VH-VL binders against q9fz32. Designs and how they scored, part 4

Target 1, 221 residues: q9fz32
Amino acid sequence: MALYCRDTLIIIFQKLTVADLARASCVCKVWNSVATEDDLVVSAFTAPWRIKELVGRPASVSFWRDNGIWKFAISHRICRGDSVTSLAVKYAVQVMDIKRLNNMMSDHGIYSRDRLLIPISNPEILANTTCYVELDKYAKREVAVLYLEGAPKREQPVPGTNQQSNLSADGKRRLIESLRRSMQVDDGTALYYLAIAEGDPRSALSEFSADLRWERQAGLN

## First folded at step 21 (VH-VL)

Design pp3
Fold by ESMFold2, fold request of step 25:
Structure pp3 (fold): chain C 221 residues (1-221), chain A 124 residues (1-124), chain B 107 residues (1-107)
Amino acid sequence: as target 1 above (221 residues)
Amino acid sequence: QVQLVESGGGVVQPGRSLRLSCAASGFTFDDYDMHWVRQAPGKGLEWVAVIWYDGREKYYADSVTGRFTISRDNSKNTLYLQMNSLRAEDTAVYYCAREFGYSSDYYEGYMDVWGQGTLVTVSS
Amino acid sequence: DIQMTQSPSTLSASVGDRVTITCRASQSIRSWLAWFQQKPGKAPKLLIYRASSLESGVPSRFSGSGSGTEFTLTISSLQPDDFATYYCQQYDSYPLTFGQGTKVEIK
């Protein structure tokens, strides 16, 4: 039927939220291939904020699962005299939200870094801008970053990598094959749920089962 | 065994100064932001100040700004409150408290461990 | 500054009763709210963080709910150990602020 036609699926999926695209990617191989297509995923991720361009690719597919405002930040270059208080005033944000966004704990002080993430207080600042997918080593996650002064050209934006503990290449392949068999899905889907579960197979199966129940109840086409 | 023990309380006249100490043990002190909270006799709790784990950021309640200074010595696992220009309204039990933060997706920021307090009485 | 208002100020109840304490913030604090229990002559103890998350070692008869400006602490079946004063506290932003307290007394 038309629901297996790639061009028809693209038209339908262009209107889905990032959460609904993630659910659609679990239906079958053809739906997965369309729902994970770069242009479609980036469009769904950026459209609510009217972002012009998203540069770079995340290391983790879980990056695309949610595009709430906390996924975005201004990258502020630390200057002499900056304090968390002065930056909170400058950007009209709360000190504790800077603290939370940057995961400020021991050895993560403001002067231990070149740049600091600033929460987005006015989402309109994102409209018609270019954002960069980066792994912030202090926040310990991938963030879509806006540079108000223009992107630095020291290195081209590159998707961040998760530096969490990983199995060996052979061990990871065996785990993916085991999950594929248990879930009756392809390797890409198994890897997606394993990444969400941070390498825990039991949690990966639990997440998959929950998503499958939702899709069954939601009546996805 | 996580412990916080306040000391340095006493009876002082208005306008004088007093320095409180809070000795921490049973945890890595320099991983935690620390707070002072006070409670006037028969009254509720009032937050006084916070100092971040590395001592660089300090925030105060309006009632004490300019008169009190929070500080810490991470080499001695000790939190301090320097209280200048004391007023009768500063009479309270002063608690130190540890702020909990996860190394996870985001920092929590709630106070999870408290000391037993030290009494400061400001009276003529 | 964010004002925290608790209701009631004093509450009389019997063992086994369901008790409910309400805390209202003067502006949205999202879910950055904690509940503390304090017994006479003792330091406060944390019960609930992030509005509804139960601290480790706290009995499951305690629960929290709410977001934004209205929050509730519930004790489903009051026990003798629960007669104390309870405080809510916002930690959304500095300065951190407490409610005035709710004293739970034996009826």
Scores: ipSAE 0.333, ipTM 0.734, lowest interface PAE 3.6, mean pLDDT 83
Fold by OpenDDE, fold request of step 25:
Structure pp3 (fold): chain C 221 residues (1-221), chain A 124 residues (1-124), chain B 107 residues (1-107)
Amino acid sequence: as target 1 above (221 residues)
Amino acid sequence: QVQLVESGGGVVQPGRSLRLSCAASGFTFDDYDMHWVRQAPGKGLEWVAVIWYDGREKYYADSVTGRFTISRDNSKNTLYLQMNSLRAEDTAVYYCAREFGYSSDYYEGYMDVWGQGTLVTVSS
Amino acid sequence: DIQMTQSPSTLSASVGDRVTITCRASQSIRSWLAWFQQKPGKAPKLLIYRASSLESGVPSRFSGSGSGTEFTLTISSLQPDDFATYYCQQYDSYPLTFGQGTKVEIK
């Protein structure tokens, strides 16, 4: 009986890791509702790193499940004279890690960029800091970004074009059905992924795929 | 078809210089990082150098640092290795290799295409 | 520099045998490991990338496993065409480094 009380669950779940919260979210609807609470997830994500504050929220739920040091990066504004070599030395990281993190290819060269993400080698740098969840267009992923010189200039959050695609009730139904078929899940699950993807079916599928991969890696299948 | 063809190998005396070339075809050359890898006779593979797609970033093995220079001409789809102050231990077959980086999720960075190599012999 | 150590240096086997080659890194290279096959007088050929991903066109009898510091290349059933020298290579960080090679020869 105690495991069905929301308050009791909250107390217990506050002690869980991100991975454990993810597992808990799969147990039942009640557990899911508690385990997916924003405050709990954020706390579980930040606690291992002693991060003071996390600003922003990821579009992808998979962001939370991967709580490794590689999820974090330092934002480095590119200055004249910077090279990947010089930055590697400056931040005591490997050149290859910078390259990989930023997907440095011909279409995304350093000189066309305003910033580079620098991997973090020492997790202590995150302690008592503010990290910002950002989608980096070059890295093509969401990253918790640390700014060493101060808060990023508030580029006005592009209001999430809540293009709430006024999908007619019928359009929404068709979309859910399509996702259900594609994911081979029930309507509730399809709706869940569509909701977290803000109505984008491609994003929903991507999230679902990411979750499946995570489950496989975690040995939950 | 994707192809790399090395040239410029030969017999040289110690202390001399040699320039190797690698001609690339069948792919967009300026999109790829390029490597030199060498293999001494009867020995294993040794990485020599890499040059990134834009030619601005270059990295070398310690064994060749200060003596070898990797470069590229993207307009000619050609990779180069300028070898100065050659030593007997530089005797090897030199391969050029393409680095494949394209992935949906992250940069891969493995060598997927190799040339047939060109032999450099440094002897008195 | 990251040192790559292969075992064994030489392996004698028969056609049809299961062959296993191991590669150890001096430090963690995560999954940034490739396996190459080289025949005498020929350039190396990529077999496996990212420790376990099979390169296109490579027979399915080849497989790679491992992460961190320990890696394995397996040939499930050795074929006549598989007698060659195999190299592991880390591409985690510069300088890139190869194992010393494993020669697979006919028993």
Scores: ipSAE 0.834, ipTM 0.954, lowest interface PAE 0.5, mean pLDDT 90
Fold by OpenDDE, look of step 21:
Structure pp3 (fold): chain C 221 residues (1-221), chain A 124 residues (1-124), chain B 107 residues (1-107)
Amino acid sequence: as target 1 above (221 residues)
Amino acid sequence: QVQLVESGGGVVQPGRSLRLSCAASGFTFDDYDMHWVRQAPGKGLEWVAVIWYDGREKYYADSVTGRFTISRDNSKNTLYLQMNSLRAEDTAVYYCAREFGYSSDYYEGYMDVWGQGTLVTVSS
Amino acid sequence: DIQMTQSPSTLSASVGDRVTITCRASQSIRSWLAWFQQKPGKAPKLLIYRASSLESGVPSRFSGSGSGTEFTLTISSLQPDDFATYYCQQYDSYPLTFGQGTKVEIK
């Protein structure tokens, strides 16, 4: 009987990890209603890192399922003279991790960006800080961002279409291969159309077809 | 078809210079980081250098730092390796390799396509 | 630098055998490990990436496992075409490094 009391559940759930809250949410409707409360989830997400405040909310509930250190990043404003190498040294992180975190592709060169996300190597940097949940348009992911120099200037969150397909890396690769074959193009072209289609393969094919039609009309082919 | 073709290998004396080329076809060259990897006769594989897609970032193995320069011409779909001050220990088959990456929350960064290699022999 | 150590250096096996090759990293490389196959006079061929992901076109008899510092390549049933030298490679950080190789030869 005690496990159906909302107040009792709240007390218990406040001590749970994010993973445990997720499990609890699957037990019954009553548990789900408590386990999915924003305050509990945020608390469970931030507590391991001793984060003071988390500002913003992710578009996807899946964001909360993983509270690993890789969910956090430092926002670095790109300055003249910055390189990935210099930043790796500055922040004591690996070059490859910077590259991976920011999804470094040719269409998104570092010098065309206003900021670069830096992975966090020392979790202590998060203690007693304010982190901001943001969708980074280049990384194409939601991330809890730490600003070392102060709060971000309120640039209006570009509503990023969260259609990040939950496809495994293998699935994504297969998708790209499929598109490449379907479009009869190279990998780069396939990726380009997938990117402009925000990850929707059908839309990508549609855009590609539209461009082909345009090229034919323009006499370019 | 995705293809890499190395050229420029040959026999050179110690202290001389040689320039290798790698011609890429069948994919958008400027979207990919490119690597050089070498293999001495009868030995294992040794990473030599990498150049990023835009040519702005380069990294080298310690064994070639200061002597080798990796570069690329994206307009020609060609990767280069300028080798200066060549030594006997630089004798190897040199491979160019493409680093695979895609737009995802999981950027990979592994070498998926290799050329057939070009032999460089440094001997007196 | 991250040192990669393969074992064994040479392995003699028969067609149909289960073959296992081990690769150890001097420090954690998480899952950023690739396996390559190389035949004499040929370029290396990618088999496995991210420790356990099978490259497209590679037979399913090949599998990879492991994380951190210990990794394994397994051939469930050795085929005539599988006699070659195999290399592990970390791509966690620069400089990229390879294992010394494992030669799989006919018993």
Scores: ipSAE 0.656, ipTM 0.883, lowest interface PAE 0.7, mean pLDDT 89
Fold by OpenDDE, fold request of step 25:
Structure pp3 (fold): chain C 221 residues (1-221), chain A 124 residues (1-124), chain B 107 residues (1-107)
Amino acid sequence: as target 1 above (221 residues)
Amino acid sequence: QVQLVESGGGVVQPGRSLRLSCAASGFTFDDYDMHWVRQAPGKGLEWVAVIWYDGREKYYADSVTGRFTISRDNSKNTLYLQMNSLRAEDTAVYYCAREFGYSSDYYEGYMDVWGQGTLVTVSS
Amino acid sequence: DIQMTQSPSTLSASVGDRVTITCRASQSIRSWLAWFQQKPGKAPKLLIYRASSLESGVPSRFSGSGSGTEFTLTISSLQPDDFATYYCQQYDSYPLTFGQGTKVEIK
């Protein structure tokens, strides 16, 4: 009887990790209702890092499932004279990590960007800070962003301008090939998911994975 | 067909300079980071340098820093390696290689296409 | 710099044999490891990327495994065309570094 009391569940769930909350949410409707509460999930997400406040909410629930240091990044406004090398030195991180985090490719040079996300090597920097959940258009993922110089100016969420990745025809082909390999599907299927995802490969993979899960649940595979 | 063709190799004396070229074809050259890798006779592979797609970022192995300069001309689909102050230890087959970065999950950054190489011999 | 150490340096095997080559990194490179095949007088050919992903066109008898500091390349059934030198490469951070190579020769 005690496991059905909402108050009791809240007390118990406050001690759970994000992963455990996710598991708890699958037990029953009552548990789901408590385990998915925003305050509990946020607390579970921030607690390991001693984050003071998390501003914003991710669009995808999958954001919460992986609570690694790679979910966080420092926002660096690009200034004249900045290079990836100089930033790597400044923040004591590897050049390659900056490159990967920001998906630095030909269509998005450093000077065309207003900011770079810097990976966090020392988790202590997150302690007693405010982090902002943002969808970074270049990283093509949701990131908990730390601003070292103060709160971000409320840039109105620019509605997802469908920046059709101006990938060259060859770039698109290579992207499709990459997706094909990742999904283990044919070119047509890869192209289909990429189209649904409006050119976002991560979204394409997410959609594909969702469909696979659905098929498995439906007994179609 | 994707192809890389190195040229400019030859026999030179120590202290001299040599410029290698790598002609790219069959792909959009300015979309890719490019590498030089060398292999001394009978030895293993050694990374030399990388230049990013826009030519602004360059990185070198310690063994060639200050002596070698990597560059590219995207309008000509050509990668270059200017080698100055050549030493006997620089004797090797020099390969140009394309870096593949496009991935659904992560920027990959592995070398997927290689040229056939050009031989540089530094001898007295 | 990240040092890559391959074992063994030389391996003698027969056609049909299972062959395993190991590569060790001096520090964690996560999964940023590639395997290359090189035949005499030829350029290296990519076999495996991201430690375990098979490059397109590479036979399925090749497989890669591992993460962090320990990696393996496996040839499930050695074919005549597989006698070559194999190299591991880390591309986790600059400078990029290769293993010393493993020569697979006919027994």
Scores: ipSAE 0.853, ipTM 0.959, lowest interface PAE 0.5, mean pLDDT 90

Design pp3
Fold by ESMFold2, fold request of step 25:
Structure pp3 (fold): chain C 221 residues (1-221), chain A 124 residues (1-124), chain B 107 residues (1-107)
Amino acid sequence: as target 1 above (221 residues)
Amino acid sequence: QVQLVESGGGVVQPGRSLRLSCAASGFTFDDYDMHWVRQAPGKGLEWVAVIWYDGREKYYADSVTGRFTISRDNSKNTLYLQMNSLRAEDTAVYYCAREFGYSSDYYEGYMDVWGQGTLVTVSS
Amino acid sequence: DIQMTQSPSTLSASVGDRVTITCRASQSIRSWLAWFQQKPGKAPKLLIYRASSLESGVPSRFSGSGSGTEFTLTISSLQPDDFATYYCQQYDSYPLTFGQGTKVEIK
């Protein structure tokens, strides 16, 4: 009955994109159960880039819904003499994209970090590699990173997961404004999600997105 | 409230120099990247330069590269534009603008707050 | 440098009209596009960021769409306060660049 349907669904769903898996997960309980299985989701996430292996699990299930190139990055070890401009030239990327990926704002300059995320300019670099799912404390996002020099032993997330909670009063107001704009909600809603995410705006947005999916599933029309 | 006030504009001869200031209030200046944008009389907007929040990274439009220098003094909440070797085509209203940065996925980078501008006229 | 081209340069319209302004980029800017409104003698005012997101306090009659190289600003029902010049601006990469502007005039 259920096992028979699951085996057939697994074969079918193995061929689907992350978008198609998301659609399949909304059909019924059996389809939802299969479409959300880790192995299936990881395969759909990595297949377009021909990534050999993805190590680690994200805290947010929403991580899997977008496998665009911006979800991936090179983890560059910062050396003396590095500048954002020199790294942009070295990796053939735009300065603005380094800035965006790393969420470079107050007190998060290049030399305050051990490593910097570099956008992927040539997706072929991902082929046949191992990528690591990491929460970058300074960029405040979960990213699948590639280590060109070879992977270190599993890294501990650097302190600063709640870096936003240590901001000035003006910095906190700016955070609330950013969340309001990103989620298109009122201040109270933005504050609620920021609070349950312990000051982490990416987690707040992930919680919001998950709640929207749940409300649609629960039939709250 | 959040406010940006430009000053230092005036009439100046070609080849001379001028320094503009932008005084910031109502927000933590050190948290924001800052821009200069100019508008020639009767013409459109032209981006001039950006300086990052800590003053370490600066980027310029081709039209001003090598002649203009953007800087900031975070202890005084002030943005500056040093304009050297001024030309007639530099005649414009100069605005300072604050960059809004934080995003759910990436740093945004759009200009959300503008000053009212200061006029620079370069003529013989 | 990314060139931004707006069309039309000038648009005459009546109160209540639906107006559309287009902006084309010389290369893909993904969705990093902003729209600004400027009235004579005043500083520009942000309307839309990231191609389609409304700035806080901007009336819902304003909307933006597009990605890649072609973008549209739409005013669903033109109001007297909307007669102004509109600029698109890419913020995908430095140097940042603006379109030449579209002046919306009363018919």
Scores: ipSAE 0.305, ipTM 0.720, lowest interface PAE 4.4, mean pLDDT 83
Fold by ESMFold2, fold request of step 25:
Structure pp3 (fold): chain C 221 residues (1-221), chain A 124 residues (1-124), chain B 107 residues (1-107)
Amino acid sequence: as target 1 above (221 residues)
Amino acid sequence: QVQLVESGGGVVQPGRSLRLSCAASGFTFDDYDMHWVRQAPGKGLEWVAVIWYDGREKYYADSVTGRFTISRDNSKNTLYLQMNSLRAEDTAVYYCAREFGYSSDYYEGYMDVWGQGTLVTVSS
Amino acid sequence: DIQMTQSPSTLSASVGDRVTITCRASQSIRSWLAWFQQKPGKAPKLLIYRASSLESGVPSRFSGSGSGTEFTLTISSLQPDDFATYYCQQYDSYPLTFGQGTKVEIK
């Protein structure tokens, strides 16, 4: 009964494309259970680009069905003096592709945003990286984004001042898990608040608590 | 009802300047990117310039870069082309055109509405 | 700059003929191609966008096909109103560029 055995299906499905996994998910309850397993879906989604890790869970069920290069983007922090032209030169991409990717129309100019999506011109930059699933409010798309920032500072500690060491990858995982339990949210939400709080757990909790109060008031009013 | 009307064409000597205008009506002007396209007598179409809906981004053909400036006044629903250091090769009918933008769930980018054109003749 | 090359530069045809015009791009423009019709003394009129989509109000005898670098405009049964010059135009990237034009003349 190999086609009903979960372990056998996992071995088979590990080799499938995102399109074939979608087809397999329609066969029966056992196949659906295996074909929709998060680890298999993430692996199929990321394998063509050799992405090391995909962080976050999409809200849209259709996110997983298309893993073409346009699903991925660099997230660029907009600085004063940035223009679409200067960013096109910086990233070696076409101005019109920035316009298309970001849905740049009358309501969605470059300075209405903190960050801008940049198309991937060389897919090799995705290899061995971590990408984050985000909903871009202005582009109205869920995108797997690459942040070129994120390496920890590599300088020696300053003498004469007590300084905390950078967290290891395991330490970061434990911090996220602790924050997730404290807030009662998923990993993606915990990462979001940690990111806007610049890695400070107390600030992340404060921001979350403020947003929660606002949501309760909006829902009651 | 959608209409584009160019004006400001005429005969000028080389090295002089002209300013073309394009009056827009029948649509929300500041929702649309706008173009200038020219056509020399008996010749094909040549794209000249584009200005984005809010006036911030401007792009030009190599043949006019540094000499022509595209601009818009959204409060007057008017597109402009300032043409400096005119040459005989700039002799053409100049059209303004509207770019079709967002219509559903993806951006287009084609020119859907054109004006009637205004003739610029550069001769000594 | 993306160069657009049309062929033929002129053609003679009779009412009822099938007419085919070819447009080649110097590099891939995916499907970001438009076709325009221009009659003497008039502004260009959009026929086809995104390589194969008919603009509203354009007769169904016009069709477009192709992707990448090779594109075709076809008029299935030429009408008296179709004697004009036709231009392809890429809008994949700036600067936007037109083909040199194809003049369709009555035979």
Scores: ipSAE 0.290, ipTM 0.708, lowest interface PAE 3.8, mean pLDDT 82

